# Designs tried in a protein design chat: VH-VL binders against Small ribosomal subunit protein uS13 (rpsM). Part 23

Target 1, 118 residues: Small ribosomal subunit protein uS13 (rpsM), of Carsonella ruddii (q05fk2)
Amino acid sequence: MNINICGVLISKKKNIVFGLTKIYGIGYSMSLKICSKIENFKNKKFKDLTNEEKAKIENFINKINVENNLKTIIKENFKKKLNLNSYKSLRHKKKLPCRGQRTKTNAKTRKKMNHEII
Key: E = the ipSAE of ESMFold2; O = the ipSAE of OpenDDE; V2 = 0.75 times the mean of E and O plus 0.25 times the DockQ between their complexes.

## First folded at step 9 (VH-VL; framework fv_oberotatug)

Design t3 (from o8 with heavy chain D56E, light chain S28D; at its last look DockQ between E and O 0.04; V2 from the best seeds 0.00; counts 0 for: pae E 9.7 > 2, placed apart)
Fold by OpenDDE, look of step 9:
Structure t3 (fold): chain C 118 residues (1-118), chain A 125 residues (1-125), chain B 107 residues (1-107)
Amino acid sequence: as target 1 above (118 residues)
Amino acid sequence: EVQLVESGGGLVKPGGSLRLSCAASGFTFSDAWMSWVRQAPGKGLEWVGRIKSETEGGTTYYAAPVQGRFTISRDDSKNTLYLQMNSLKTEDTAVYYCTTGYDSSGYYEDYFQHWGQGTLVTVSS
Amino acid sequence: DVQMTQSPSSLSASVGDRVTITCRASQDIDSYLSWYQQRPGKAPNLLIYAASTLQSGVPSRFSGSGSGTDFTLTISTLQPEDFATYYCQQSYDYPWTFGQGTKVEIK
């Protein structure tokens, strides 16, 4: 049995702190911050959430960038970066590593990647 | 078959104490969330409190009228739920029911699928 | 606290009648609403949970509907064993609360 949290299906059997990390853009630290507003959140599972508690979680999440919204922002930022006259921008344009990695024998993955992070 | 059997009810004076027990069988008690619900004579149902499974922290919740006076606990080794009632008042007079939300799928929900027959607590001077 | 108000407090009906009981919450409780039946001298029995899901073993003449604040329990064809008191209960938030009950009596 699953619960829908802001468009993401999470098993009701999961701990709320760990379960929320399934949402792209929410890590453990952020999850803790969200759950800290819930009474006895440390050992609480989604199956034990009241509607009020669920609403609190969702209200918080709705105020931050997650999932597709975050992915879009990252993609847009990357596009902007490509338009800069910087070393990193040039390397990205050439589909090469940006951190001084060897390119003669390595960087096969990078060389095949499109100009997208996502 | 799920069975819940309450015991420990009786006559007590105001300010006194009483401990109710609920013997559970027919399901995995250690996983179950358990509740107490009471009913004053000729009145409606009133939720008293709830206790989570020990694996989930054994957290307890109470209704305001009993907060600070009543304590819910459990002994999983005995498949028994308890309600310790202290500082009893006349308005605590009621039949007390042991309940659980256990279902055949093994989930425990926020409703009471199974009820005991109840035990009567009478608080009177 | 979420207040649950049932209507009516009591009603008289005959075998074969359609009976409708309503429950109103003081705030939106989504579908966290259950219905119980209590016969005289007996413990309550769960009829419906999640506003509209029939508990296993409960006759199909019982049905529940509603969401948010307004809920309805319907008995399509009243049977002799249905004369009892009915309660709604919300589990949206603590403390969990019951309606005051609706007594269905013989006309």
Scores: ipSAE 0.026, ipTM 0.700, lowest interface PAE 4.1, mean pLDDT 90
Fold by ESMFold2, look of step 9:
Structure t3 (fold): chain C 118 residues (1-118), chain A 125 residues (1-125), chain B 107 residues (1-107)
Amino acid sequence: as target 1 above (118 residues)
Amino acid sequence: EVQLVESGGGLVKPGGSLRLSCAASGFTFSDAWMSWVRQAPGKGLEWVGRIKSETEGGTTYYAAPVQGRFTISRDDSKNTLYLQMNSLKTEDTAVYYCTTGYDSSGYYEDYFQHWGQGTLVTVSS
Amino acid sequence: DVQMTQSPSSLSASVGDRVTITCRASQDIDSYLSWYQQRPGKAPNLLIYAASTLQSGVPSRFSGSGSGTDFTLTISTLQPEDFATYYCQQSYDYPWTFGQGTKVEIK
């Protein structure tokens, strides 16, 4: 029920504007700027994002982080993950945060649609 | 340096047609959403409509007063935005601006960071 | 449609004055609001977006505040180049709409 955006887990039920504010260094105003190029963004949740839209968001965050001291933002996000004693959190320690991967789909049938594989 | 230059304005009789052009430079035009905004002489600003980037489907949205009469299109190979205006009315008389929300972080539709100088359309008998 | 109402429609002020302009939305638009300046005979230019974020290159004497339905633009120390018409614009819902404008004139 979660999506990974630049190393931060966010509920797929969250509105994209509010959800991006969970990322250190991204306030409401900056989240609005990031999301404003997405069609109908004010009513869109992370579960509704296409793979292309997700890539746009992550690319914009990476560009903004250059101006906002990329080292500080990445260090604080990864430091929090390391302190959670999570094997997955440790693996993100030296990773580039942007995910430009294409959408992965479940098999042909969508009848239960309880979770989405990305 | 982002530049937007409108052309094609002039005098047209009611019921006539006119096509405006907006030449764009200084940014990746093909990534940008583009809008038209108009201003009647001595009046305020009125949003006319927008067109998405081609990679996002190139779809349009129009304000109600121009729906069905105006068509926004783009030619990314020429970095040019167009406004085809048909069935013109006297209330369409305005300066027409092309606009975009492009900056160093990419593009966005909500903010009109860059404006052309405008081109005057006069609809009069 | 979301209606944007500016107050006042015009005002007279002197260089050095503190000027405030208000903009009210007919419904809650959160922070989806921007401010534009238009000098006579010129195209508009962006001052503020997301209600309070100053656009790059805009002097720090400009500031914006508000959320929901009530917003203000403040010019802390009016300069000669600030005599212009100011517009707010909502981007919460289509069609995007502007306020009617506030003309700031020399007293």
Scores: ipSAE 0.008, ipTM 0.594, lowest interface PAE 9.7, mean pLDDT 81
ESMFold2 (binder alone), look of step 9: mean pLDDT 91; pTM 0.940

Design t4 (at its last look DockQ between E and O 0.04; V2 from the best seeds 0.00; counts 0 for: pae E 5.8 > 2, placed apart)
Fold by ESMFold2, look of step 9:
Structure t4 (fold): chain C 118 residues (1-118), chain A 123 residues (1-123), chain B 107 residues (1-107)
Amino acid sequence: as target 1 above (118 residues)
Amino acid sequence: EVQLVESGGGLVKPGGSLRLSCAASGFTFSDAWMSWVRQAPGKGLEWVGRIKSETDGGTTYYAAPVQGRFTISRDDSKNTLYLQMNSLKTEDTAVYYCTTGYSGYYEDYFQHWGQGTLVTVSS
Amino acid sequence: DVQMTQSPSSLSASVGDRVTITCRASQSIDYYLSWYQQRPGKAPNLLIYAASTLQSGVPSRFSGSGSGTDFTLTISTLQPEDFATYYCQQSYDYPWTFGQGTKVEIK
């Protein structure tokens, strides 16, 4: 029925390019970048992915999510600290799972015109 | 700012050859897939072909009317796309556009266009 | 090849009108559809990609809808700069193909 991609349930019948846009922070352009490394990707649905291809997709998403989360954490810590200047503590922060910012909040509809709400 | 500037258009006789160039700037050219699109005067748009980035294998794909006669190539050291046009026919008369899509990613829509260069093939 | 058919081929409209242009594919192309505007004497300009996603900097009066075989471009309130020719383009399978164009003319 469904496949779990980085904690987001997606119909196995869905095309992989358009299905990945259900993950918060992944728009059409980013989904194309992720999927373009997979042979014959435009014809593939999630049901057609090999285990290796699924792992490749999840690894790319995890790298992107970790980078974006670190950038957000650094910016928020900088804004909040008036008298504290401790950027060193952020470089060792453990990696986060693929479910990033607000996937739960906006996954229901998948807005084609503006997938990334925030 | 992304810029694409075509050059090399002109008047040639049927059976002749012409080489178009497209100078690119404002993005990482070596990561981009590039396309040529043409438009006969007063007519619609026609995709000619594309070349992948070297990272993605550097291969080409051509529309059937130009297969075997046209060659797309690139020189990443000069940020330049080329179209070598051989065995030209009158139906090749068109404005030729250099195009690219989402910079640094797979190209399937054309976000950036040059101004075009006119190729006229006439006896 | 995937054939793209636009309707109408041309239309006359006034500033302020709502304009709709349709594009039909000869086979399902999922959401792999983009729309372009070409003003007289200019290169084409991307309006919509992935069937309904508005390109950055494009006014919100433009919108796209549809999937599979049937797609629509809508201009909610036509402006003077919108008198142009509009093209749909599929990117499902090579060769990429365009519709024949829809010319929107001032009435």
Scores: ipSAE 0.066, ipTM 0.679, lowest interface PAE 5.8, mean pLDDT 82
Fold by OpenDDE, look of step 9:
Structure t4 (fold): chain C 118 residues (1-118), chain A 123 residues (1-123), chain B 107 residues (1-107)
Amino acid sequence: as target 1 above (118 residues)
Amino acid sequence: EVQLVESGGGLVKPGGSLRLSCAASGFTFSDAWMSWVRQAPGKGLEWVGRIKSETDGGTTYYAAPVQGRFTISRDDSKNTLYLQMNSLKTEDTAVYYCTTGYSGYYEDYFQHWGQGTLVTVSS
Amino acid sequence: DVQMTQSPSSLSASVGDRVTITCRASQSIDYYLSWYQQRPGKAPNLLIYAASTLQSGVPSRFSGSGSGTDFTLTISTLQPEDFATYYCQQSYDYPWTFGQGTKVEIK
């Protein structure tokens, strides 16, 4: 069975610290921070969360940028970058690497990549 | 509107017992955690204890000075919070407030307060 | 136990004054701090929670700031109804504890 945490389905059998990392925008360090006030959080699974504990977790997550909101922000930031008159912007528009990488024989992945980083 | 009404206060001798009640209305009592906070005459506020909702396990927490002497309980069918006070001491003399609140990540606070009931422990 | 120390214990001010009250925790309590106002003969009222979030219905002249160990309650423009005792309270760890209070008196 799954638990819904801020729109993300997570298995109730998963440890809360590791399970929260399934949410885009929450890494291990952030997950630890979120769970730090949960009693015995290091060994706790989602199935063992109380309603209050769940609410606390969700309350925290609702105050940060995660999932679609974060993806949107990143996308918008990337678009802004493309509109700048900078070397990096030019390289991105040309679908070329922007950190001085060799392009004669390499950079196949970058050359095929669309203006998409998400 | 949320209302908390305390009752049961009065004069009691040291070593005696008293039970306070708090009648709650205006919110879903069964989903809420409840607490008692007391204030000695002319003194500051002191947290007495807390009881979580039954769905959250009904766990109770107490301040050290009342641990083992006071018991917090609830009757969700009556929307009533209780404080059973045993082995009362003179230093337990105070106005006792019934409180409830919201539990967010950083938001553990007393949002609602009753008007309080006075408990006087004196020989 | 986490000890909460308020400063000052009392202060005198006039209507219109800016008032600042400080609360210091004996250890870091992150943002688990609330502020309460208590008028004479009345029950306390919540002003601020989560260190800086204004409770609904509370005038905007009240504000809270701080994190960790040092917190501040500010009344930007003191009003007649603001003469009262103010308390900080931590909910970081049990037992929950209050500051000793700050009495704001009329000058």
Scores: ipSAE 0.429, ipTM 0.803, lowest interface PAE 1.2, mean pLDDT 93
ESMFold2 (binder alone), look of step 9: mean pLDDT 92; pTM 0.943

Design t5 (at its last look DockQ between E and O 0.03; V2 from the best seeds 0.00; counts 0 for: pae E 5.7 > 2, placed apart)
Fold by ESMFold2, look of step 9:
Structure t5 (fold): chain C 118 residues (1-118), chain A 124 residues (1-124), chain B 107 residues (1-107)
Amino acid sequence: as target 1 above (118 residues)
Amino acid sequence: EVQLVESGGGLVKPGGSLRLSCAASGFTFSDAWMSWVRQAPGKGLEWVGRIKSETDGGTTYYAAPVQGRFTISRDDSKNTLYLQMNSLKTEDTAVYYCTTGYDSGYYEDYFQHWGQGTLVTVSS
Amino acid sequence: DVQMTQSPSSLSASVGDRVTITCRASQSIDSYLSWYQQRPGKAPNLLIYAASYLQSGVPSRFSGSGSGTDFTLTISTLQPEDFATYYCQQSYDYPWTFGQGTKVEIK
């Protein structure tokens, strides 16, 4: 049996820390940060989550995605002001992680951007 | 660049006390969980305990051999981790390392950064 | 407490050999397992976290595998700089514990 977390189906038997790494843009370190606010999180599987805990996880994922979009916009505006590194062919659309994400490559890119801002 | 520098080691008699310090730089210390790990001469690694960031409650946890004798504390205004060691025993003789996790702004789970260590010798 | 048992305690190998070190936990720790390298006279260095994730800057000849109770560190092609002692460590349950270490010596 699966649970839907931000549009990604994850086995309810999966540990929450390792299961969240299946979500676009979330690596191990990010999953630890998200889950660290839940009591006894290292022992918890998705089947053990309350509705409140699930909502906390999804809210955190959405906040991270909004923050990353803002970082990208700020850096793009800075590059535009410099007029040095703009390229027409780059993909500029980002989807919120709670719908339709399945790209593992983006998780590593998001970690680097988050680290630099904080 | 992350740097951790331990100090305060030395020779002390059994039953004595020492306070170790770990000066931290290159990351947001106040967001990090911090640990102490020790290594007796010629022996393996032993986790001593950890302190959470204040945001995560600031609580401590200690390994059984040091519980009640050692106290981990932090001063975020000075970016400094402390280990107060009381009622020292000869088996506490070790190099003491301060450590912090893979992502310095998140819950620490693995030790990405280590100091060079400071030697504590407990001998009559 | 979760006990971590490494095998072997020591080994001798030549440059180019494939080296395998095993770590066994006394209970399931999921994938909360890390590997460290300690060269003589130096502080430990992180190699592998979460059982199989390679730390940035660590050569690709190092790999980790396993979940539950049985874990393996592999050095696919041993180099002279890999002379060191290797430790596994669980972070599933307090107190966090290390294996006793595996000393890798160059023949």
Scores: ipSAE 0.070, ipTM 0.684, lowest interface PAE 5.7, mean pLDDT 82
Fold by OpenDDE, look of step 9:
Structure t5 (fold): chain C 118 residues (1-118), chain A 124 residues (1-124), chain B 107 residues (1-107)
Amino acid sequence: as target 1 above (118 residues)
Amino acid sequence: EVQLVESGGGLVKPGGSLRLSCAASGFTFSDAWMSWVRQAPGKGLEWVGRIKSETDGGTTYYAAPVQGRFTISRDDSKNTLYLQMNSLKTEDTAVYYCTTGYDSGYYEDYFQHWGQGTLVTVSS
Amino acid sequence: DVQMTQSPSSLSASVGDRVTITCRASQSIDSYLSWYQQRPGKAPNLLIYAASYLQSGVPSRFSGSGSGTDFTLTISTLQPEDFATYYCQQSYDYPWTFGQGTKVEIK
């Protein structure tokens, strides 16, 4: 059985700290921070959450950028970056690596990318 | 179609015991949490207790007035919910409804389905 | 315990009227609020769950709104079958509690 956390379905069998990392934009550190407000959160599973606790988690998450919102922000930021007159911008426009990587024989993956970050 | 059918209601004296049953069908019973809600004659609805699915630990919760006297249990093999009522009081007189909040996981903890209810009368 | 207070306790209305029922929680219950309809001699039926979501099969004339402490059930155009008692219920915290009910009577 699954629980819905801010639009993401997570198995109720999962530990809340680890399970929250399923949400794009929430890593382990952030998850710990979120769960720190819950009693005995380190060993707690989603199946054991009260609605109050769930609400606390969701309220926190709703204050940060996650999932599609975060993806959109990243995309928009990348677009802005492409419009800059910088070396990195030029490399991105040319679909080339930005960190001095060899391009004669390598960088096939980068060369195929259509400015997609996520 | 989801069906909940309560049984076991009747007349009992104060201090007596009664066991209610709720036969469930039309959904995966073992995955659903179940609850009892009661309604005294001419009064409002009162939550009695809840039992989670076994997968969710089978945890039970009770309203204060029935805590220690009532026990909720379930038999998933029979798709049946039970309410064991001990030390019954006159104020326990009510129609008792079996309810479930079976869902797809998006929304929880609402009484999606109700039985027809069974009347319990506690009187001297 | 979270106390749920409905208003009004009763109201008289006519077919075709717009009816509004309010429910107030003693503390924030987020969106863990459901509305139920109970016709005389019948079991309650779920109308609205999660404060604003219409249960399947429920007519669209029913709607729910609100979050936190104040919630509203609205019947846009009252029908003959809508004369009943309505209850709000919170599932935010144990014990789960109902409002006192609102009886909608024919004028």
Scores: ipSAE 0.599, ipTM 0.851, lowest interface PAE 0.9, mean pLDDT 93
ESMFold2 (binder alone), look of step 9: mean pLDDT 92; pTM 0.945

Design t6 (from o8 with heavy chain Y108W, light chain S31Y; at its last look DockQ between E and O 0.03; V2 from the best seeds 0.00; counts 0 for: pae E 12.4 > 2, placed apart)
Fold by ESMFold2, look of step 9:
Order: C-alpha cells, then structure tokens, then sequence
Structure t6 (fold): chain C 118 residues (1-118), chain A 125 residues (1-125), chain B 107 residues (1-107)
C-alpha cells in the first residue's frame, strides 16, 4: 500500500528518507532535513508514521515549496523576456503537489522543483 | 551569526563533579537539538551525547562511557546548554565542545554546523 | 556500535597536490556521513554533510562521495590552509562515532 505525501503516492514499505526523494525537487540532503525531527527516522518506514509525523513532513515540504514557487515565478518571468522568439505551449498547466522555491547551497545534489506542464 | 561559548572547565580530582555551560546566540535555541563532543589532548573526536528540543520531547541520549554519570540539560529561557559531570575519571580529561546542526531553517540536527571554542576539563589527582 | 575507519591515518603532501581520504563504516550507514576539518589549536569545522553536500562557504576544491560503507573526501588542489586533521562521522546509529582522524602534513 501507499501513503499520500503532498499528493504523491509513496510505498508504505519505503524508508522515509529514501521515499521522500520520490517527490519532485526533494533530494537526499533535503529529505534528511525534513526527516530529522522524527524519532528514529533513519530506520522508520512510512507505514510507521503517526498522523502527527506525517503532518510535520508535509508542513516542511510546503515551506520549501513556497520558496521554490517564488523562484519559479521569477525564473519564468525572466524566460518570457528572453523567449519572445520561439516558445510554444503544448498543454495547459496542472497544479503541482510540491511547488516551491529552490534553496541555494554549494552542493550539486539540488533539484529544481518547478515544472511546466507540457 | 551563530555563537556557542562554553565555560566552566577546570581542574578537578577523580570522583569530583563539574558543570559546563554553553551560551548560545544567533539562532532559535529552543528549536535546536544540542550535542556535546569531546576531544582528549592529542586524540580524536568523541561524541558525548545530545538533548532534543523541548518540542521534540526534550529527551537525551548518551554515549556508553558517560551514561549514568553525565546529565545534559537545557534552559531555553537563557539560551543555555548544560553538561553536569559527576564521578569524573581521568579518561574524562578533554576539551568539551558544544555543537549543533541548527541553521536558519531550524531542521537539521545530525551533523554539526556550529561548534564552540571548547572548554578544557582536566581530571587529575 | 558503528566503527569508522579512516585511511590513511596520516599523509604528507605539497601545496597543489590532490588528496584523497577514505572512511569505511563497519556496517551500511547509507549516506549519514559528515566530514570535518580541524586546524591545529582550533575547533572542528564542518566541510561535508549527507556524504556529498558541501557546507555553505566551503571551497569547491573539497568534495565528498560514497554511500553505504565506503566514503571519500577529496581535496582537488591543496592550499596552505588545508594542512589539518580531517574526521569523518556517522550519524546512522547512536552513538554517533568519528573516524580516528587523518592528519594532512606538509611534505
């Protein structure tokens, strides 16, 4: 069975740190940051989460997504100024469960969470 | 700017007691998990234990050599971490560091981003 | 307890050299590994966390890699300030444990 985390279905059998990486824009470093507040998080699977622990995880993901959403908006405005020549939109946008803004670090493992629906 | 300042180190005889303090500033201390790490002169680093934030239960965990002799506590109103050391042994001689993995986001506690300058505890006859 | 073994325990190198330090865990610790630098007479400084993520402000000549049991810290071009002792630390299981340290000395 699956658990719904911010609209993404993840196997309940997965370790929570590895399982959160299935959410777009969440790498291992970010997943560690999210999970660090949970008792015994390194050995815990999603099936072992309480409702309170699930809420903690989703709250942190939403905080990150707000940041990434702002960066996405800024980036898309910049692209519009540059892409006056050939941009094509194939499909209308869909609501993303984990939207937000990217937090800068000196690591290479970051993922951008913004995604335009084609 | 995160600052951690240890104090209370000194010379103590075996079997004695000593209380270390760590004054914290530049971050939300009450949200942070805090650790003590020690280093015997000329030797490597050894984790002593940690205390969780009050919100996360305030519980402690200790390395085996200090279990039952050392007590970690915190006073969030004073932004201060404490280490009460009882029944001291010569092998407890070390520089004691206050550490945290807390940053401005408040989430990260399993690696040590911030270290104090350390305070020396010498246990000697 | 998870035992962390660093290799080598010491090395001699020149400014400009590429330096590689290895850390091996006695069991899989996934990516729960951090690296610290300690200059003589100073407190440790975090270099790398989550095996490969550079701490903010750490020069790009430092990099970390590995997962499971085998981890590597690399300094691509040694600088004079890099002569120090380096420690790995696991945070997979309590108690947290450090490697014994690797002293990087001037040749």
Amino acid sequence: as target 1 above (118 residues)
Amino acid sequence: EVQLVESGGGLVKPGGSLRLSCAASGFTFSDAWMSWVRQAPGKGLEWVGRIKSETDGGTTYYAAPVQGRFTISRDDSKNTLYLQMNSLKTEDTAVYYCTTGYDSSGYWEDYFQHWGQGTLVTVSS
Amino acid sequence: DVQMTQSPSSLSASVGDRVTITCRASQSIDYYLSWYQQRPGKAPNLLIYAASTLQSGVPSRFSGSGSGTDFTLTISTLQPEDFATYYCQQSYDYPWTFGQGTKVEIK
Scores: ipSAE 0.000, ipTM 0.609, lowest interface PAE 12.4, mean pLDDT 79
Fold by OpenDDE, look of step 9:
Structure t6 (fold): chain C 118 residues (1-118), chain A 125 residues (1-125), chain B 107 residues (1-107)
Amino acid sequence: as target 1 above (118 residues)
Amino acid sequence: EVQLVESGGGLVKPGGSLRLSCAASGFTFSDAWMSWVRQAPGKGLEWVGRIKSETDGGTTYYAAPVQGRFTISRDDSKNTLYLQMNSLKTEDTAVYYCTTGYDSSGYWEDYFQHWGQGTLVTVSS
Amino acid sequence: DVQMTQSPSSLSASVGDRVTITCRASQSIDYYLSWYQQRPGKAPNLLIYAASTLQSGVPSRFSGSGSGTDFTLTISTLQPEDFATYYCQQSYDYPWTFGQGTKVEIK
């Protein structure tokens, strides 16, 4: 059985700390921070959460950018970066590596990558 | 159709014990979280306790007035829910209802969708 | 413990009337509230769960609203079969608790 945490389905059998990392934008450190407000959180699974605890988790997550919101922000930031008159911006526009990598024989992946993928 | 049938109620003296049973049918009992709710004569509803499915750990929760005296258990092979009542008090006199919040959607389990007809427990000297 | 207070404790109404029952929680319970109807001599029946979701098979004249601490059950047009006692129940935290009930009587 799954639990829905802010639109993400997570198995109730999973540890809450590890399970929350399934949410895009929540890493281990952030997950620990979120779960720190839950009693005995280190070994607790989602199946053992009370509604109150679930609400606490959700309330915290709702205050940060995750999933589609975060993806959108990243995308927008990248667009802004492309509009800058910087070396990196120029390299991105040309679909070339930005860190001095060889481009004569390498960088095939970068050259094929669309800007929307980042 | 979902059916819950309570049994085991009766007259018992204070300090005595009684075990109630709830026979369930019409749904996958093993997946359902089950609860007991009681109602004293002429009074309101009172939650007694809850038991999770075995797959969800089989954890039990109890109301304070019954904590330490009552035990909820289940036998999934028999589709039966139990309420073991020990050290009974006069204030335990009530109709006891077997309930479930089983929902095939799996999203909501925190309400009592189905109720039995109840079984009367009378604790009197 | 979360205390649930219903108002009024009882009311008299006539067939066709609009009836409103309120339930207040001692603390925020978000939307973890259900409403039940109990007719005399019968087991309770679920009307509303998640504060505003109508249980399947329940007439549309029943509706629930509210979040946080204040909730309302509304019967838009009272029918003869609606004379009963109504209970709210919170499932936000253990122990789960019920309101004291509201008896809807015939005027």
Scores: ipSAE 0.020, ipTM 0.672, lowest interface PAE 5.6, mean pLDDT 90
ESMFold2 (binder alone), look of step 9: mean pLDDT 91; pTM 0.942

